Miniprotein binders against q56419. Designs and how they scored, part 222

Target 1, 326 residues: q56419
Amino acid sequence: MEGRTLEEVQEEVFKRHGVLVPKKELEDLAKALEEAGLLLTEKVEARLKEEEEKLKRERPMRLAGLSYPEGEREARAFLEAFRASYPGEGEEARVLLMPHLEPSRVPEVYGAALAALEKTPPPERIYLVGVAHRPLKEKAAALPVPFQTPFGPALPDLPALQALDALLPFELFNTPLAFREEHSLELPLFFLKGRFPEARVLPLLVARRSPELGEALKVVLRDFPGLLVLAVDLSHVGPRFGDTPLTRTLAEEARRRDLGFLERLAEGEPEAALAFLGANPTRIDGVEVVASLLPLLRERKGKVLAHRLDLEAPTLSAVGAGTLVL

## First folded at step 18 (miniprotein)

Design cc53
Fold by ESMFold2-Fast, scan of step 18:
Structure cc53 (fold): chain B 326 residues (1-326), chain A 104 residues (1-104)
Amino acid sequence: as target 1 above (326 residues)
Amino acid sequence: SMEEKIRELAEKLAKLAQELAELAGDGSDPDEIKKKLEEFIRVFLELYELDREKDNPEADYWLQMTIELVWEFMDAFREGNVEDAVELLMYIAESAERLAEALD
């Protein structure tokens, strides 16, 4: 698009995607960046280096006071409120799929997950698989340190993590900084730790498809049995995610894709779930996780407990969330 | 080819993200920062508009991450969190570089 002005490009994007950065906002952004002052990049680099060193010892809370209460008493009341948002009873889970988006946006979906956890015997360990929101050096990563929560630290299962690392063709503990600001682990962990305070955790992030991870986990789970949790969101639709602005028809399509995907997983057919999505023009967070964990999901039948498509009105975008027990 | 266009835009976006972070640290002229930010947004919007066939999982992954990181970058500025915005420029540069590599 040689010769196009910024305004012409912005107008075309606005017409197709309903997104436009106004001139005034662009000017304000430029001024804010300038006013940040000298050595801002060096300051950020120093902070990241310091945070990386801290992550070798423990993973601190980042969303306390924002997404969940900082104090233990308030945190327990918060969990109770979410459980109450789901009127049904759960089912026992060997594998639990639950969301990781802001809990206040889909309280009934988190409530369904809590209901399932109430029916599940306390596991000795939880394999918590989230989605990387920062670049990883490898296809997957883990951080073998205590994760802080309002209910006390979630302790790592070091023997199980070491067994997993030994079976993988890459270094498992490869990108500590990716865990610093990672809501796909922190938000589900808050709920899991509140329900199973004694369980150890394997905090795992999946970036790209890693069939090696699924094969290795199948072996490790035999020797170190535990609860497998897939902390994934479903359809991501709208301009925020590189897609067209949400319409009623597109929302119905997203809901249909989410439910079709979950229903096929519930039948123990994860390959069919992936095939059902086909040339999906929108992303589902769970695709890379499910594709990595195929050996753990085959022939496991279960039930979809809840599903919601949540609207982000400012961007005409939406995110799907669901709770599935296998 | 379409893949070559995406690769070139990804390379430009990575370079612009790095340059914006450096300009913020240097205390450069506000007009220079504004022009670079306009280039960054223009290149991003051109990349955003391209209809690539989603048959390369590696490239599709890094393209999606790049798009989401740019949205986080804009949100950080709107929230007055300039340090986080600069941090996100660093991640945008890395993600866009990975996208370009996936298409080589």
Scores: ipSAE 0.726, ipTM 0.883, lowest interface PAE 1.2, mean pLDDT 87
Fold by OpenDDE base, second read of step 21:
Parts: sequence; structure tokens; C-alpha cells
Structure cc53 (fold): chain B 326 residues (1-326), chain A 104 residues (1-104)
Amino acid sequence: as target 1 above (326 residues)
Amino acid sequence: SMEEKIRELAEKLAKLAQELAELAGDGSDPDEIKKKLEEFIRVFLELYELDREKDNPEADYWLQMTIELVWEFMDAFREGNVEDAVELLMYIAESAERLAEALD
């Protein structure tokens, strides 16, 4: 590709992947970068430093007014509408696997999660384990501060977080900036806080599998019982993720892998679920989380409540989402 | 080898991402920024089109992270969010460096 013009590259990408990267957008960006001038990098660095200092006190909402309503009244109506989108009844959950995808894309899957939460006694604390979409310094991290929601702040369980940190071979409280815009925590937390306003939260992110995390959590859960929530998506297929545009064959394979993964988890066989995926060619998002939490998932039987493979039309890509109770 | 090619592209991508982030902050010549951006996209596309080696889970993780970050960068670009775009370049640089390290 050396020596090709930007136009030629864009045309090639379009031809191969069906995704237009407009030349104008690149020109506009170059112009915007030019206009931003000498102070942009310094400004960004200063902003990040300020945001990191703020994260020592609280994690503000980033997706309020975008993915969910900012106002409490509207947020409650939002919850009710999502619950209504799932026609079934839930089951009591000790472990809940739910999505972190944009809620409007998979409303019935979030509705299924809400249905399960209706059958679940209010926990004292929620272990919310999300997926890192930014680089972490360690395999896993936690942010021990209040997370803002339309229903008020989700308060951290500091004693339980400290107990967890003490059992890990690495510093748990690392990479605070990775939490700033992490939707894998913010979106599920909206639903969880709406249902359980008094529950404390342990916001955890997993980058790479950590068997130590699962073993440590198993110990901590004895002294600090609570609801375990895996906030994970399933298959990621199409141009946005490195594939050709979604085809019927690719969609069928994604669904097969998603359901096969969830069904084996529902049978209490998390190792079999991981083995079933092999090299994970459809890029199931939650594999590192599940691999980290094996001790907590073994021999727990449950039920798959919902599944959807949702098309993102502008990129001809699709993401799988599911709800599982254990 | 394919691994060596991925490593080389990752290193080049990381360098270009960092240079772009720096140029955006230094009031550099728009033509230079455009040229670097074109090169960045070319390197990314070359990396993107390679068959992923499934024998190194760590490398695969960082490759996937890099691809996703580049798409987010492009989205930020479309939205005209220059500050977010520069921030994402920093994460792309880090992710691509980690990819290269995983293949050493």
C-alpha cells in the first residue's frame, strides 16, 4: 500500500469492506487538527490530568442524555420500557451475565436482565465485572469511588475492595483513566442501580484473564456476599472488527458460538464453554472475564433468558448480546 | 514470517500514532499532518488485512484492541471531536506497542 493516495486507500477499503471512509472526513480532520494548533496535545494532557484527579473522588456519567436519560423520572420510565420489551419472566440470579452494548440496540436482552433482577432479593453489594476497552496496566483493575447515575451515586464497598486487593498479587487500584468512559460498567450500572438503589458496588474491569482474580473473589464472597454480574457482550463480527461485511453464514456462525457458549455456562461448565470457542474466531467479548471467574461459575446451573445478534448497519457489522442467570 | 510482519506494522503504527498526536499539538504544517495521517491509515489497513495468527492469544488481544481503537478514532474524526481523536491516538500508540512487544 506504499505510494497510494488517500483516495485510493479509501476506495479500496470501500470496495473490500463496504465501508466508506469519506475523503472529506479525513480532510476535515486534518484541517481541524491544524486549526486546533500547538495547544491541542498540551490541552489533552492537561484535561486527562484533571480528569484523573476528579476520578479520585467520583466517576461522573458520560452517557447520560445519550444512551439513557439523565433525569430520574425519565430514567425510571426508561427502565420500565426496557422491562416491557421482554415478555418473559425472570429467575433468581446469584450470577447474572448481561450485555454492555448500547441499550437501544438490544432492549429485550436488557429487559431479560431486569426480569431476573425482579426475582432476585436485594443484595448488599454487587460485584460488577466489565470488559476493559482501554489498555490496563494490570490484568484487572478497580475504581474505589462513587459512580454517578440518574438514581444517585452508586457507592463503592471499600471494605470488600480492600479485602480483594489484599489477596491479589498485583495492585488492584490501577489505571483510573480506563474507567472514565468505560461503558461496560456505566450501562449495566444504570439498570442495577435503578433496581437496587441501596446496594454498594465493586466496579471491576478485566483486560486479560486472571485466575488469581477468581480465586480471590471466591474468598472475598464468603465474608462479603453479593450478586456477581458479568457485564459482557458476545460475538463481534464484520468490518468494524476485522471481517468482511456480515453475511448469512457469518451471522449463523456468530449465533452458534454465542448460544453454544451461553448454554455451556448454563450447564455449569465454564471450561467447556471456553474450549468450545477455541481460538474465538467470532471474538466473543466476555471470554477473558469468564476465564478469570472460573471458580465462581463451576457447577452453577442456570438458564439463558435472551440472546440477540444486532446489526450495525453503517458498518455492516454485528454484535451478540445475551442474558444468563446462574 | 507473518508474526514478524505484524510486529513491524505494529511498531510503525505506534510510531505514526505518536507522531500524529505530537504534530496535532505543535501547530505543524497541515500538509505534513495530512501526509502522516495517510501513512497511518495505509499502515493500519495493511495490518487490518493480514490474517490473524491464532497461536498467540496475547498478540491477538492487542491486535483486536488496536483495531477497535482505530475505528473509534475514525468515529471521533467524523464527529469533529479533535480532542478525543488525539486521546485515541495515544491509546492506539500504547496498544500497538503492546502488540509489538507480545510478538518479540
Scores: ipSAE 0.616, ipTM 0.851, lowest interface PAE 1.1, mean pLDDT 88

Design cc54
Fold by OpenDDE base, second read of step 21:
Structure cc54 (fold): chain B 326 residues (1-326), chain A 104 residues (1-104)
Amino acid sequence: as target 1 above (326 residues)
Amino acid sequence: SMEEKIRELAEKLAKLAQELAELAGDGSDPDEIKKKLEEFIRVFLELYELDREKDNPEADYWLQMTIELVWEFMDAFREGNVEDAVELLMYIAEAAELLAEALD
């Protein structure tokens, strides 16, 4: 940085990563910030405060009309199309690992999840464990309010959530704003609510691994049985994530790690799955979730139903997605 | 050390993100905003180019989150979502601070 111009730095990054941040975009941003002229910070803070108050009552849809249809009829057709994209049959799930990636990128992986859900008796409740893409105040969090979907609200299981909170050494109901736009819950929930309209939901986010969460959930599941869903993606490789543009070698390594991770989980060896990743150089998204839920994953044998490494062409980056039934 | 360099860059990035979020207010000099934005991007790109320390999982977690948030910031800006961009600057500041703390 010292002594280098912005242009020199941009050129270097482009050469290394194949991604250019145009100077013009920065100028346009500066201009937009200037033109916005209003106490934008105060406005944003006021907005956040209002949104936080709303989140005490419900979590509205954020991706309706973007990632999935807002209307119920269209949403049902959407589910059917995704199911049709997977030619196989599913298996009964006690634990379901499924993606939270943009559905259009990995339709057959979501289709595999739907296939598994077809073979699964309707649960009374769903423990939906997602990945925090915003900072949490604690290692994990929950939002005990209805989540809006095209199929109606997904209602929280308050008794089960309270039981979980009572067993944790930290306050479970923290960082409500982290749930506002969290796609790792919203996208899987669309499919889950569409299949199981009467199931209550425990929407959980994991930031960093919490062994206490897994132990607490193991106890809670005895009194409050339900389907456990891990809404996690797999490898994140390419410029968007700090790598060079996707190459055949990088893609092969990402696939190797994704499949090696899933296969070890399918054998009921979650510790071996984590150990296999080591320092996690391809940045498997679900590592902290799996590490938190070890007591619930041990000795459970299952099957990998689908896997895909999907290219994001504009950034020459790729994200892995998989469906696993335990 | 590489860890010390990452820590310094993270602290600087956090400060710049916070300053940018504050400057997005009424009466700010456009030239100052532009200068701060350029500096922010330079700091980010320098951080982005560094090899990740694999020996500190906590630091790696916050580094990854910081990188992803900066990409989201750039996307929000390209889409003309200025309010979202400012919100993301606040999250970048938080994540970068946590990165720096993980390396203390």
Scores: ipSAE 0.666, ipTM 0.872, lowest interface PAE 0.9, mean pLDDT 90
Fold by ESMFold2-Fast, scan of step 18:
Structure cc54 (fold): chain B 326 residues (1-326), chain A 104 residues (1-104)
Amino acid sequence: as target 1 above (326 residues)
Amino acid sequence: SMEEKIRELAEKLAKLAQELAELAGDGSDPDEIKKKLEEFIRVFLELYELDREKDNPEADYWLQMTIELVWEFMDAFREGNVEDAVELLMYIAEAAELLAEALD
């Protein structure tokens, strides 16, 4: 009912989802917004326009000094430490699924991805497909500029990007601001550039399912062969993601759901992987990427190298991460 | 229907996010901002409360983005980043509007 008070809704949501927004926090936020002063919205709009213009030239690092070291020497040591966290050997990848979750939360999963990259011949180009964390004007987007890393700039593959753009029913180079703070590209790119310093990159974001993207990519990959990387996380469970507080049973279900999804992808059955997610309310953030790239995933067999469910205890929530080679 | 209820809540959330962003720049009094923020949180929590089938992939996508953006908004505030909080209100408005459109 729309006529319910905030207190009434808070009680029901707390009982069902464990979420509580304290009255003091709302008071502090209201005061902070008031104290921000006149024309704050215009200031933010001007900032966004300025940053959009800068993105026409290059994409700077945002997570250097936070998620990975800023200096090249320290970044190299950091990358090797992640490789060392995985005791196994990798498998050659034509398609690599890896996470974009904060690396320090799932080091052995990134280590498994690095192991796979060690067994993979250096590609001329990498098709890096992440997930949009901001609204896109179209179902997918790309940014055709150098992406800065501690290992030097990852250069765009302009001929391959142009070939892709020509095959799509929408403008590929849309929504540059969506790339400004996009960890689903920046975090995997750190590891990929460290291992393949000479490879050019197609930085791609998927918002909603785009079968036309998968069909176009199948054509482009034939003419411009390279490594396809799906930078996706798995199950998102708990109150932070609009679900009930995590229990042992829900965590076990999330692990089974993640592994069932990955194992079906490893059998070359991406439609079966999507169908496996059917009635379960747990969201996997890679579903739109997999649904878009069906033509590239069918009949490719491979191996699940690693999986972990990372727990965020304060919110009783969790995110799944895995490494799959095809 | 449940979909119509979600669409209605999404439309309200988008409008409230836009209004909060405008109030931040407008010089409105703190009581007005607090009232609007409490309404914004109430509407958002009603979306959390809803028990719905995950059978519309487009709507599920925009609902999840909206939820994650509201959590980022709260985080930005807790870190003292008011400009980032206002920017996130603008993105919340856009995502919630796209959620409503997906349910048309």
Scores: ipSAE 0.720, ipTM 0.875, lowest interface PAE 1.0, mean pLDDT 87

Design cc55
Fold by OpenDDE base, second read of step 21:
Structure cc55 (fold): chain B 326 residues (1-326), chain A 104 residues (1-104)
Amino acid sequence: as target 1 above (326 residues)
Amino acid sequence: SMEEKIRELAEKLAKLAQELAELAGDGSDPDEIKKKLEEFIRVFLELYELDREKDNPEADYWLQMTIELVWEFMDAFREGNVEDAVELLMYIAEAAEFLAEALD
């Protein structure tokens, strides 16, 4: 580390990864930080404290008007358009694996999820298990408050959440701020609430694998039956994630790993799915979720309905998405 | 070792992220902020170039989290969201600390 200039490091990274962090951007960043003024940290802390207090009552929409329409009428049209993007028919789901990627990037994959939901009897409750994209204090967390959607609030199932908390060796209701902007819950919830407006929800986040979570959920599901939804993405490849720009070889590897993972899950062999990934070199997003939910996935046979590897052109990176029913 | 190098970079990154968040709040000299930002990016890029340790899943998890948060940090700046950028520095510091701890 001692001796390389920023320019030398930037050049090396550019050569290796095809991505340049321009010096001008750093100057603009420094200027922006300067212009933000003397009380930015205190302001941020005060904001976070206020937001945390609000999260005791409800989780507001963060992506309304950006990723999906805010208005109910427009939101319904949005759902219909996404459903139309998938030409196939769905199957009844007891477990649904669906993406949490920006919907516009993989419309047919969300369409496949909607197709499955059309064949699924309305559940009393939905166990929505997302991926934490912020640090959690524990391996998993829940937020026991209403989540706002264009279709009205998704209400928490407090009795089921309390039952789950009682069976876990850690406090389930931790790190509320991690839920504030978590898209892995908000985006799939839009589709789920639109289809099942009366279902209560258990919004769960997984950071690191927790076998205890799967065992606890298995018990809770006996007394509190519902639909289990894994809101997970698949491979993350390219410069945004530490690789070289997407090549045909890298894309083929990502697809192979995504499909191999999903197919083994469809066969009811989640341990085999994890073993197939090994060190997970293409960074499948959902591995910690699947590893936590093994008891609920074993011996369940199902079907892969859709898969896509979507290119993010500005970063020459790609993310895999899939829909699986069990 | 590669693990030791990753740990050292993670610790340094965490410290720099914290210092940047503090400097942004204290109305510090723009030149100092720029210098710290350059150092932060340099340390990040050095970390980013290293081959991931495949034998430590926990370290790999925190490394991935750190990388993603830094990208979000850069995006926030491009969009002019300075408050979000400072918030992200706090998360970067936390994730990098966890990365360092996982390699201890």
Scores: ipSAE 0.579, ipTM 0.843, lowest interface PAE 1.1, mean pLDDT 90
Fold by ESMFold2-Fast, scan of step 18:
Structure cc55 (fold): chain B 326 residues (1-326), chain A 104 residues (1-104)
Amino acid sequence: as target 1 above (326 residues)
Amino acid sequence: SMEEKIRELAEKLAKLAQELAELAGDGSDPDEIKKKLEEFIRVFLELYELDREKDNPEADYWLQMTIELVWEFMDAFREGNVEDAVELLMYIAEAAEFLAEALD
């Protein structure tokens, strides 16, 4: 109802989702916005313009010292620890699906990805496809600059990126600010650069379904062969994602949903994987990537190496993560 | 319809996010900022509590992004990052506009 008070809405949300925004917190937020000083919006716009200009030259690390170590020696030890978290051996990947969730939350899943990379011959280039967590001006975007890592800069494959841009009906190099704080690229790249230090990268973000991207990538991959990496998380369940509070039953349903999706991809049936999710409504950020890349995923058989559902007790929420080789 | 209701809430959320960004730090009456922020949160929570059929993948994508951006906005304030909060309001406006467009 349009005439509902904030208190009435908060009570319903708390009842359904277990989330409450305290009134005192809103008062403190309003005061902070007021006290921020004159021209705050102008200051933010100037900052964004400056950072957009810097992104024309390089993409700096944002999660160093937070999600992974800043120094090369410490970063190498960190990778070794994650590999050790997975007791199995990998399989060679032509296509790798891996997570972009905080690595410390799902170490065995990242360890499985590392195991697959150990079995994979070094590619000349990596097509790293992540999910946009900021609005993109187009359905997809790329940033054609070096991405800094503790192992040195991951250099862009400029000829392959230009070939891709030429085949698309929109400007590929749009929305550089979307790449400023993008963990779906930065976190997988840390692991990929550690394993393949000489590989060039095509850092790609998908926002909305783009069959044009998949068709263009199929052509580009023929002329510029490389490793395709889908950096996607799986089920997003619970109040953090607009759903009801997690229960053991709902968690098991999410695990079955994730595995059903991954197993259909492993059979080379991406349309069946998407249809399976349609029958089981969920928020999987990988769905837009899979739907965009259909021509690259059809008839490729492979294996699910690992899967975890990471539980976040304070919010009664969970995020699925998996490693799939095709 | 439920989709029409979500579209209307998304349009309203986008407008409120834009208005809050413009009001931030410009010497506006703190009571006006508080009233606008309460309306923004009310509209967001109404959108958030809706139990909709997830049969439009594009709309589901933008709804998910909008929800995540609003929680990031709240977290930025808790951490004292007012400039980040204003930047997130700008992104919320864009995401909510795309959500409304997806439901046209």
Scores: ipSAE 0.646, ipTM 0.846, lowest interface PAE 1.4, mean pLDDT 87

Design cc56
Fold by ESMFold2-Fast, scan of step 18:
Structure cc56 (fold): chain B 326 residues (1-326), chain A 104 residues (1-104)
Amino acid sequence: as target 1 above (326 residues)
Amino acid sequence: SMEEKIRELAEKLAKLAQELAELAGDGSDPDEIKKKLEEFIRVFLELYELDREKDNPEADYWLQMAIELVWEFMDAFREGNVEDAVELLMYIAEAAERLAEALD
C-alpha cells in the first residue's frame, strides 16, 4: 500500500459502505491508550490467565443485569413475557434452531422457541451448539463446567462430553477463554434452563465446519439421547459486517435468503439449504453449524415458527433471527 | 492477485494489532500510538473495502472474525474500556494471522 492516506481510504469506504472513523475519535483513542499509565498488555495477560483458571471450575454469568434479569423471580417473569410475545402454539422439537441475538430485539422469535419447548418432553440433556465469537484452537470446543444462570447452574453432562471427546480427532476442551464472553451459548441457555431446569448441558462452540463433529454427535446421541439446539443467527448484512449500507431492497433480499435457508432445513434438506446460500452469498452464522451437523439434520422435516430481520439503524445494518423446529 | 493482496493486508493488520497492544499504557509517545492506530484503521478499511470472491471458506471465516473483532474493539474504546480494547487487539492479531495462513 503506497500513497493511500487514511482520509483517502475512509472516503472510499464511506462511499461504498457508509462508514467513517473521525480523526478526532482516533486522537481520543490514542490519548486514552497513553493515559492508562500502566503496561496494559501485561495487566491484560495476567487477567486472562486468572480468568482461564476460574473457568476450570465454573462459567459465571456475564449478561445478567444487561440482557436478562439477575434475580430468579425477575428472570422467570422476563421469560414468561417473551412467551406471551408469540401468539401461536409451539411444535414438539427434537432439533430446535433458535437465535442468540439480543432477546429484546426479537422477542417474538424467542417466544416461538419457548412455545416449542412447552410442547417438547423434558430432555435429560441438551446439546447446545453455538458459534464461536473468539478464535478457537480447533474447529470446535466445549467447556465441561457448570454455567451459572438466574435459575441455578446448568450442569455439564460429563459422561456425554467425555464420550464426544473420545470420538473426535482433536481435544474437545481446547479453548476455555472463548467461553468467558459467549452470548451464543449464554442467551439461549437462559431460556433453555428456565424451561428445563433438570436438564444437563453439552455447551459446544463451532468455529469452522467440522464434519467429524457431526459424525461423533450422531454416535453420542444414540447412547445419550437429548435435545439438539442450534443457537444461530441468520443474515448479517450492512457495514457492521463488511457489506454495503442496508437498503429496503437489500433487507428484502436478506429476508428471502433467511426464509429460503430455513424452509430447506424444514424439508430435511440441509445440503440444499447450504447450496441456496452459496448461490445467494451473505454471512449467516448457521452455515458452519449446519455444515458440521449434516448427519443430524438430513431427512428431519419440521416447521419455521418465526422469523424477523432486526435493524440496527445507526450502522444501517441488520441481523436475521428465526425459530425452526425439526 | 487478490489473494496475495488480502494476505499482505492480513499480515500487516496482525502486526499493527500486536504493536498497538504492546504500546498501550506504557508511556509511549502519543504521536506514535496515534500514527499506528491510524495505520491500523487504514489497513482494516482497505481489507474491509475489498470486493473479494468468497471461495475460500477458511479465509472467509477468519476475515469475518477479524471484521467483527475490530468493530468490538472500536466499541470497547468508545466506552472507555481500554483493557478490553487491548484484549481485542490480541484476538484481532490472532484472527488476522489465521487469515494470512489460510491464504498461504
Scores: ipSAE 0.704, ipTM 0.869, lowest interface PAE 1.2, mean pLDDT 87
Fold by OpenDDE base, second read of step 21:
Structure cc56 (fold): chain B 326 residues (1-326), chain A 104 residues (1-104)
Amino acid sequence: as target 1 above (326 residues)
Amino acid sequence: SMEEKIRELAEKLAKLAQELAELAGDGSDPDEIKKKLEEFIRVFLELYELDREKDNPEADYWLQMAIELVWEFMDAFREGNVEDAVELLMYIAEAAERLAEALD
């Protein structure tokens, strides 16, 4: 692409991927950057520093009023509507795999998770393991502060978090800024806190597979029993993720991989689930989480309650979501 | 090699992201910003169009991270959220650096 004009590159990308990056948007960006008038970098750095200091005390809601209602009454109605979107009954969960995708895209999948939670005795604590969508300094991280929700703060289990940190070869409490906008924790937590208001939470993020995390958690769970929640999405296909626009063939392949992955997990064979994906060409989001938690997933039989591949029409891309109980 | 090409593009992407973040401020030449932005997008698109190396999971992870962050950057920009866009440039730079390191 060296020597091509931006217009030529844009045209080529459009032809290949069906997505236009409009030249006007780039011009508007350049203009906006010019008009921002302050060393925007210094301002951003100062903001980030302030936000990091705030994160020592609490994690505020970022998606309230956007992805879910801010008010408690409206939030309860939201939960009920999502539960109603799933016509089936749930099963008791010791391990729950659920999505972190925008709830409105896959309501019945979240509904299935709520159905499972209805059959689950209230846990003392919830190990909530999400996916890092920002760089982490270590393979995994935790944020040991209250997370705000419409149902009140989700309080951390500090003793259990400390026990986990003590067993890991790296500092667990790293990269607090990665939690600031991390939806893979915030969105599932809305549903979990709504169902189990008294449960303490261990907010965990995984970047890359950490076998040490799974082994450490296995030990910690003996002294600190609780519900394990894997907040993961499945396939990511289409232009937004590096593919051509969604086709029937691509969608069928994504569904095949999603269901094949979930079914093997439901059989208590997480290694077989990972092996089935190989190089993971449809980019199943939860691979690093599952690979980290192998000791906790082995020999546990369960059931797939829901699955959906949801189209994002503006980008002709799709994301898979599922609910699995173990 | 394809790996070497990806590494070179990643290094270029990281550098351009950092430079754009630094130029986003008072006294910068708009023409320079536009030129760097165009170059940034060209480098990204070139990287985006390359077949992913399936033999290096670490590199694939950081490549995917970089791609997703660039999309978020474009979204933030469309929404007129310049502060978020600059923040995302910093994360793009980090992800691209980590990608280059994984191919070393």
Scores: ipSAE 0.601, ipTM 0.847, lowest interface PAE 1.1, mean pLDDT 89

